# VH-VL binders against q0aze0, part 64

Target 1, 268 residues: q0aze0
Amino acid sequence: MKIILVNNRFKENTEKKAQEIAGQLSALNVEVIIDNGLDEPYAGTVDFIMVLGGDGTMLRAARRYGQRAIPVLGVNMGTVGFLSNIEINELAEYLPLILREEYSLEARMMLEVAVFQQQSLLTRVFCLNELLLRSNSPRMLSFALEISGQKLEPYRGDGLIVSTTTGSTAYSLSAGGPIADPQLDAFIVTPVASHIINKRPLVVSPEREISLHLLEEREAIIGIDGQIKMDFGAENRVLIKRAPHPLLMVNLKAKPFFTSIDRSLQRQ

## First folded at step 22 (VH-VL)

Design RB6
Fold by ESMFold2, fold request of step 26:
Structure RB6 (fold): chain C 268 residues (1-268), chain A 123 residues (1-123), chain B 112 residues (1-112)
Amino acid sequence: as target 1 above (268 residues)
Amino acid sequence: EVQLVQSGAEVKKPGASVKVSCKASGYTFEDYAIHWVRQAPGQGLEWIGGINTYTGDTYYRRKFQGRVTMTADTSTSTVYMELSSLRSEDTAVYYCARDESYFDYLSGTFDYWGQGTLVTVSS
Amino acid sequence: DVQVTQSPSSLSASVGDRVTITCRSSQSLVYSEGSTYLSWYLHKPGKAPQLLIYDVSRRLSGVPDRFSGSGSGTDFTLTISSLQPEDFATYYCLQATHFPITFGQGTKVEIK
């Protein structure tokens, strides 16, 4: 059995803790790969991914491994974790179940984001929470949103969020978007500081394609899960679709979504 | 308007402790971690550590581990850095600086800084 | 600890000159998905440091166009295309890809 341990580069003693866990697993004849983000993602066959950290660490694991249909378990390292399932001090209790594959999986929709320069694909990335288009200057953006070829009236404001239902409780919520049940597949399209009064958040079928481009020259940035940034100008377009595969999140311990809403609302 | 306002200058004897405050305003406090950086006379900038105001996690440079404590008070939007067992080498200007965060993720980019706090350690 | 070394340690220049400062890291600063946490700061005596460039080449909003950053991997450059009177200061690079966060030793830009 081969497990990837994904850790946070800034979390206190994370490399030491990951090595301790790797040693415990090795004693059980489990092969362990540690991924702190400095090396390329492990390309070989993997049975299970264990994320040691908070939701930010889970977001990186999802972007690196989410399209590979590998079970992913969030292990909270003693601080806030919306996407964690168990606490680090519970790992020994649940380890036998992990090794016997006695757990359920919850599928979470991901975004596929393709950025173009003119007609050429510049990059393709995956996203668990949201894509943010935002101004990189004091000036507002003027931009076009198309949903499956349907051109909406132009937007003007600080930007736009396209989130998954998982991301509905993150930045989208702070910008005025609705809370969505993560069991639903949908896009949540939320304007950021819109100058246009009638631009309300939209809930959009996961079968749609969403396209964005600027209508005038401005300095803009695309942010992915609050962690990846790309320059975005009038020569660029971005296309957003449902990713081919959802993130497969491991459930060992019941953690109902609705009882955890208060943590997400702290950001509102 | 983003602002980080630090507490005033301190004069301390060797062996004492100092606690410097950094009060944030003009932004959502929990969206940014706070780092501490110092500059001793005639020297460059030195990172001491930081605190993630969302998670409460702290991260200290090894040379300060055991002597530094960072805490955050969300209700007052204030971060504190306490440095104990002071030595003459700790004489420096201490800055707080904010760093974009998203959950436990930090960018490590310091876009706004406090005005600095001079800490003088003398016998 | 990952060391970042600036060159030169000081220079003298006149208003209008093109100034180039380099920053060399002892290890690659490339992180997951190509993110490179290299930033540049300006620091004047008696003032707080000011961010100029982050993510290697991205200029902070409000920073004049004469400042630009470039580089990859281990080698990075800050360029001031036409030095202005307010640009006489000490400049620092910072890496945050590796723990702990480290600064370069600084480059002092003085009036010739």
Scores: ipSAE 0.801, ipTM 0.905, lowest interface PAE 1.0, mean pLDDT 90
Fold by OpenDDE, fold request of step 26:
Structure RB6 (fold): chain C 268 residues (1-268), chain A 123 residues (1-123), chain B 112 residues (1-112)
Amino acid sequence: as target 1 above (268 residues)
Amino acid sequence: EVQLVQSGAEVKKPGASVKVSCKASGYTFEDYAIHWVRQAPGQGLEWIGGINTYTGDTYYRRKFQGRVTMTADTSTSTVYMELSSLRSEDTAVYYCARDESYFDYLSGTFDYWGQGTLVTVSS
Amino acid sequence: DVQVTQSPSSLSASVGDRVTITCRSSQSLVYSEGSTYLSWYLHKPGKAPQLLIYDVSRRLSGVPDRFSGSGSGTDFTLTISSLQPEDFATYYCLQATHFPITFGQGTKVEIK
């Protein structure tokens, strides 16, 4: 068996714990690779991914490995969030199940984001939470939204969020988007500080495609999961689709989403 | 308008403690971490540590571990830095600075700064 | 810790001059998905530091276009295409790819 341990570069205790866990797993004849984000993702075959940290760390892991259909377990290390399944102090208890591959999986929809310059592809990324289009200045943006070839009336505001249901409790929520059941697959399209009163958040089928482009000669920024930034100008277009692969999240412990969401929201 | 307003100058004796405040306004407090940076006379900028206002996690440079404590009060949008066992070499202007954060992710880019707080440690 | 070294430590220049400051890190600053957490700050006496450039080459909104950043891996450069009177200050680079966050030692740009 081969396992990747993903840790947080600024959370030193996660690095230390990763090394400790690696030692324990090695003693059990399990091969371990530690991913702290400073190197390219491991390209070889892997059986399991363990994420040590919070939701941000999970998002990075999802972007790096989500396309490979590898079980991903979130192990919380003292943070609040929605994407971890067990606590670090519970790992010893569940480790035998992990090694025997006795666990259930929950598929979470991911986004495929492609940025173009004219007809040329600049970059393609997969992400678990959302894409954010925002102005690079205090001035509002004017941009066009197209859903499955249907051109909507122009948007004017600070920006737009396209989120998965998983991401509904992140930036989209802050912008007034709905809280979505993570068991659903859907796009959530949430305007950011729009001056158009009739622009409401949209829940869109995962079978549709979403396109965005600016209607003015200005510079904007595309943000991915709050961690990646890309320049976005008048010559660029972004195409958003459901990723061809879901993230396979390991479910070792039951976590009631709706009964715990109020607790998390109170902290924000 | 984004603003970080720090508390006033402090004069302390060696061995004492100092607590500097940084009040944030003009943005969502929990969406950004706050870091502390100091500059001693004739020296450059030195990172002390930071606090994630969303998770409560703290990040201290090893040099200051055991002497520095950072806390955040969400109700007042204020971050505090307490430095104990003060030494003469702790004499410096201390700055708080804003850093975009997303859950347990920090960008490490300081886009807004407080006006600075002079802390003088003298016998 | 990752060492960040600026060059030169100081320089004298006149208004209108092209100024170049370099920053070298002891390790690569490339992080996940190619992100590089290198930023540049301007600091004047009695004032708070100000962010100029982040992510190697991104100008903060409101920063004049005479400021530009470039580089990759371990070598980075801040360029002022035409120095203005308000640009005389000390400049710092900062890396945040590696813990702990570290600054360069600074470059003082003085009037000739």
Scores: ipSAE 0.915, ipTM 0.949, lowest interface PAE 0.5, mean pLDDT 95
Fold by ESMFold2, fold request of step 26:
Structure RB6 (fold): chain C 268 residues (1-268), chain A 123 residues (1-123), chain B 112 residues (1-112)
Amino acid sequence: as target 1 above (268 residues)
Amino acid sequence: EVQLVQSGAEVKKPGASVKVSCKASGYTFEDYAIHWVRQAPGQGLEWIGGINTYTGDTYYRRKFQGRVTMTADTSTSTVYMELSSLRSEDTAVYYCARDESYFDYLSGTFDYWGQGTLVTVSS
Amino acid sequence: DVQVTQSPSSLSASVGDRVTITCRSSQSLVYSEGSTYLSWYLHKPGKAPQLLIYDVSRRLSGVPDRFSGSGSGTDFTLTISSLQPEDFATYYCLQATHFPITFGQGTKVEIK
């Protein structure tokens, strides 16, 4: 059996803990690969992914491995997030269940994001929480939003967020979007500091395709899960649709979303 | 307007401790980690460590481990850096700087800085 | 620790000159999905450092177009296409791909 341990490059104690866990698993004849983000993603067959860190570390794991249908377990190393399932001090207790594959899976929708220059595809990436389009200058953006070919009235403001329901409690919430049940599949489209006051957040069917492009020459940035940045200008277009595969999150311990929501909101 | 305002200059004896504050305003405090960087006379910039204001996690350069403590007070949007067992080599200007964070993720990019706090250690 | 070494340590230049500063890392600074956490700062005595360039080549909003960054892997360059009076300062590169975060030793740009 082969597993990947994904850790956070800035939290030195996660490296030490990852090595400790790797030793315990090796003693049980489990092969362990540590992914701190410095090497290429492991390309071979893997049975399980364990994320040692917070929701940001889970986002990187989702982008690297989420389309491969590998079970992913979030292990909290300090501050409990929305995407962790167990605490690090509980790992020994749950390890037998992990090894026997006695757990359930919860599917979480991901975004597929394709960025074009003129008519040429520049890149295709996946996203668990959100895509952010924002201005990279003091000036507002003027941009077009299309949903399945339907052109909406132009937007003016600081930018736009297109999030999954999982991402509804992240940047989308801060920008005024609704909290969504992560078991729903949907896009949540939330304006950022819109000067057009009646541009309200939209909840959109996951079957739709969303397109964005600038209407004026401006410097903008596309952000993916708050971690990946791409320059975006008038020559660019981005297309967003539901990714082919959801992230498969491991559920070992009951952690109801609605019970957790008040604690997470207290940090708003 | 983003501002990081640090506490005033301090003069300390060897062996003492110093606690420097960094008060943030003009942005959402928990969206940015705070790092501390110092510059001793005639030397370059040296990273000391940082604190993720969302998670509370701290990250200390090994040479300061055991002598430095960073804390955050969300209610006042203030980060503190305490350096103990001061030596004459700790004489420096200490800066706080913010680093955009997303949960436990940090990029390590310091887009706004405090004005600096001179700490002088002499007998 | 990953070392970043700047060259030159200092230089003298006139207003209008093109200035090039290099930063060489002891290890690759490429991270997940190609992110490269290499940034450049300007620092004047008595003032706080200022971010100029991040992610190798991206100018911070409001930084003049005369500043540009380039490079990949282990080798990076800051270029000032036409030096202005306010550009006389010490410049630092910073890497944050590897823990701990490290600065270059600095490059002092002085008026000739």
Scores: ipSAE 0.801, ipTM 0.904, lowest interface PAE 1.0, mean pLDDT 91

Design RC11
Fold by ESMFold2, look of step 22:
Parts: structure tokens; C-alpha cells; sequence
Structure RC11 (fold): chain C 268 residues (1-268), chain A 122 residues (1-122), chain B 113 residues (1-113)
């Protein structure tokens, strides 16, 4: 069995803890690849991905590996969030189940984000929580939202969030969007400080294609999962679709979403 | 060995074009953004642009937008930068560089080519 | 465009002493959503390409000696060499990657006094 062990090198002692866990796994004849975020994603085939850390580390793992349809387990190292399943001190208890593949999987929709420069594709990135379009100046943006070719009336304000249901508890929530059941597949489109009083959050079929572009020259940015930043100007357009593959999250321990909402939100 | 190897020095007359090559080896060529940067004699570093070797998509410093063309040939892991309508103030060392950040072109460079001196004189 | 200004333009420091190089950006390069400073330091020795030293303002690249450190936030950044060695004679550049065009400081030439 070969696994990727994902950690975050920017957190204290996480590299040491990852090495300790890798040693324990190696003693059980498990091949381990450590991904601390610095080098390129591991390209070879693996059976399982173990993420050591909070929601932020899971977001990076999802972007790097989520399209490979490999089981991903979130292991919490302190702060309980929405994306971890077990605690680090429980790992030894659950490890036999992992090795025997005795667990269930929960699929989580991801976004595919295509960024264009003029009319040419610049890059494609994947996203577990959200794309944020935001003004990068004191001035408001004027921008267009299209949903499957349908042009909505122009937006004016600080920006827009296009979120998955998993991302409904992240920036979308702070901007006034609904909490969504992560088992649903949908886009949640949440305006940020809209000047237009009737622009309400939209819940949109995952089969739709969402397009964004500026209507006036302004300095803006796009952010992805709160971790990836790009310039966004009048020469840019972004297209958002459901990603080809969901993130396959491992479920070893009962973690009811609805009864845990308040506790999980307090830690964000 | 992870490296970027550039084409050799060139001497050009004003009005000509130059095409500098940059071959990446020892890493996944299409997995990293490729940047072009120049340094005139005794001057600082100046960013020309960036190319995504996977998509071929480019983003240019506006200063060079109408004279510079960046391309890639994935089959030989090689990036190219062509600068047209050369003039004497284009005399510089031209570098290719690899970006550490995979998901964005807003990045810093963990690997540099050896540089290509382009001299423009009558 | 974000202008990066280094100071001093040159300095001479005795072996074993501390060298301090400053870099100031015309606007903040701190991104509030990830709380990172989009600033990097390079070392460029004579006849060589630049070499990465410090990224995200304060993180040392692998293989860079411990005597190099970066600090600062927002618009004001510092590269410190705690005990100058002979091989540290070089030009040092800061670079922002907060927005395009990507821009560099003018460079600081460091010499042995």
C-alpha cells in the first residue's frame, strides 16, 4: 500500500510529526510519500491520501489530488473544522481499518476554474470551497455574470463568490450566503457588498456554466480557496464548471454535519 | 539534474529579431510556469512575461507586449522568447526562470537559466 | 505598477559583522486572505544568474545558510546577514509578486570592507 501524507510546512513542527507518522506507517509495510506543499505534486499512483492538519491543508490536497479519485482522509491536529474526520490521537486506533479499506466515502463536488487572458486560455485550476472575485481598490466593480449563456443584469459592488456546497460555510457564509448540505451538488453565488439591493444569493444547478468578466476597467483579483491569488482585469474572463471528479472523502468516524455546525463555525 | 539551459549569445543589428531558447530538464516541464526576465548591463532585473507551458497561455509586461512573443514546444521541453524590432537599449542578458507556485503566475523563481547575452549594435 | 526601492544602493561590511538591506514597496504586498507577504529575495553573484534566498518575506530556501534571514510586512522588508562571509559578496534583489507586472528592486551591492 502506498499513501501520500500531506502536511503544511508553514505550521510549527508539522514536518517532524509527518516524519513520525511516516515511520509508524513504514513499520507496517506502507510506502509513504510526504507532500509538504513545497515540491510538485507526486505524479505516481497511490492508494490513499492522508491529510495532517486543518481545513486549509485539506484544500491544498484537494486541489493537487482531488481529480485522481483517490480516498482522502482528514486528520485533525488541533482545530476542528468541516473537513477533518478523525483526530491525530485516534490515528492508531483507526489505522487497521484504513489498511483493510474498511471505510465509506463521501463525494464532495469541486469547481473547475478556467481563466482566460483575452480570448486564450491562461490556466485551469480546481477548487474545493470557492472562487472569490474582489475589488483590489477603493472603487466598486461593475461586472457581468452569465449562467449557461444567460446574461444577468450587471452587478455593482465589491465582488462575487461562486462556492460549492462544501464552501457554503466559508467566505460565502460571511457574505450572507446560506449554509448548504455538503451532500448536495450546487453552485452558490453570493454577492459581496452589492450596490444593487435586489441581488440575492443564487443556488444554481451543478450542470450550469458560470462566466464572469468586468464591464469597466478596474483593478480586481480572483482568489481560489482563500489560498490562490491572480490578477483580474478587463482583459480577463473566468469560466466555472463542476469539476470532472469529486473529492472522495474518507469517513471512518461518525461526524454528523448538522449537529456540529455551531462548533465547527466557532473555529473558523 | 534539474536545470534550465539557454541558447548561446547573439549579436544583432537594430531592427532585427532574436529568438532565445530555454530547455528544461529533470522536472515536469508542463507543471511549472516559465518566466522571462532581462538585465541590461549595470541595471536591475526586468520581467518580460510568463507562459503556461501546458496551455500555451501568456501574460506580458505591457512594455513588451507588441514586440515579445513567448512560445513552448512541449515535445522537447523547450520555451522560446522572440523579441522583434530590436534597438540598442535591448542589449541585455535574457533569463528564463521557473516559478515555484504551480497554480498562479503570481510567483517567485526557484530555478534560473544561465542567461543569454543579446547585443544590439550597428 | 508596484515600485520596489532598495536601500542602500551599496554597502561594505567587515567579515563576521551584520549586513542589513532594506526593500520598500510602493503599496502593500500583504494579501489579507492568506496573510502572506508576496516578497522574495535573490542573491546574484558576479557573472551568475540570481539565486533564490527568501520567499514569502521570511522563509529560507533549502540550502541557504542560516545566517540569511528575511523580515518585515506590508511595505517594509529587510534582508539580514548575521555574520558576513567572503562568499556573500553579491548583488541582492527583492521582488514582489503581488501583482503583474512582477517587479524587482534596483539591487544592493554588498562588498567586504
Amino acid sequence: as target 1 above (268 residues)
Amino acid sequence: QVQLVQSGAEVKKPGASVKVSCKGSGYTFTGYWMYWVRQAPGQGLEWIGVINPDSGGTKYNQKFKDRATMTVDKSISTAYMELSRLRSDDTAVYYCARGREHETYLGYFDLWGQGTLVTVSS
Amino acid sequence: DIVMTQSPDSLAVSLGERATINCKSSQSVLYEYDNKNYLTWYQQKPGQPPKLLIYWASYRESGVPDRFSGSGSGTDFTLTISSLQAEDVAVYHCQQYYSTPLTFGQGTKLEIK
Scores: ipSAE 0.857, ipTM 0.920, lowest interface PAE 0.7, mean pLDDT 91
Fold by OpenDDE, look of step 22:
Structure RC11 (fold): chain C 268 residues (1-268), chain A 122 residues (1-122), chain B 113 residues (1-113)
Amino acid sequence: as target 1 above (268 residues)
Amino acid sequence: QVQLVQSGAEVKKPGASVKVSCKGSGYTFTGYWMYWVRQAPGQGLEWIGVINPDSGGTKYNQKFKDRATMTVDKSISTAYMELSRLRSDDTAVYYCARGREHETYLGYFDLWGQGTLVTVSS
Amino acid sequence: DIVMTQSPDSLAVSLGERATINCKSSQSVLYEYDNKNYLTWYQQKPGQPPKLLIYWASYRESGVPDRFSGSGSGTDFTLTISSLQAEDVAVYHCQQYYSTPLTFGQGTKLEIK
């Protein structure tokens, strides 16, 4: 068995724990790759990904490895979030199940985000939570939203979030988006506007495509999962699709989503 | 083993073009953004542009948008930067540099080529 | 464009003493979503390309001695060498990668007093 341990290089405790766990796994004849995000993703074949940290680390891991259809386990290290399944102090208990591959998987839809410069593809990113388009100034943006060829009225506001159902409890929530069942595949399009209250979030079929571009010469940014930052101007276009592969999240421990929402949100 | 190797020094006349090459080795070439940065003698560093070796997508400093062209040949892990309509103030050492951040062009550089001196003089 | 201004342009410091280089950005390079400062420091010795020292304002690149440290947030940043060594003679550059165009400071030449 080969396992990738994903930790956060900016959190020393996760690095130490990764090394410790790596040693334990090695003693059990498990091959271990540690990925702190500094280098390129490990390209070799692996059987399991263990994410040590919080939601941020999971998001990074999802972007790096989600397209490879590998089971991904979130191991929380004392943070508040929605994406970890077990606590670090529970790892020893569940380790035998992991090694025997006795766990269930939950498929989580990811976004495929294509960013264009003029007519050329600049980059393509798969992400678990959301894409954010936001003004780079206190001024409102004017931008066009198109859904499967249907052009909506121009949006005027601070920005827009296109989120997965997984991401519904992330930034989309703070922007007034609905909480969505993570077992549902859908886009959530949430306007970010402090003064335009009549713009309602949209729940969109994952079969559709969403495109965004600015209608004015303004400086904006796009953010992906709150971690990737890019400039966004009039020369840019964004195309959002359902990723061809979902993230396979490992369920070792039952986590009742709906009964824990209030509790989790109160902790944030 | 991980390195960027650039082409040799160039001497050009004003109005001419220069094309500098940068070959990456020891890493996945398409997995890192490639940047071009120049440094005039005794001056600071100036960003020219960036290219995604995988998609071929480019983003240029507006200052060079009409004169600089970045390309890649993935088959030989080589990036190219061509600068046209050269002027004397284009005299500089030109560097290719690998971006540390994989997911965005907004990044910093962890690997540099050795530099290519381009001299523009009449 | 974000303008990066270093200070001083040059300084001489005695061996074993502290060297301090400042870098100021015309706009904040702090990204509010990840709470990171998009600021890096390079060391450049004569005839060589720049070498990465500090990234995200305060994280030391692998292999960089502990005497190097980066600090600051928003618009004001500092590179500190706690105890100057002979091999630290170089030009130091700050760079923002908060937005394009990516921009550098004008450089600071550090010499031994």
Scores: ipSAE 0.914, ipTM 0.948, lowest interface PAE 0.5, mean pLDDT 95

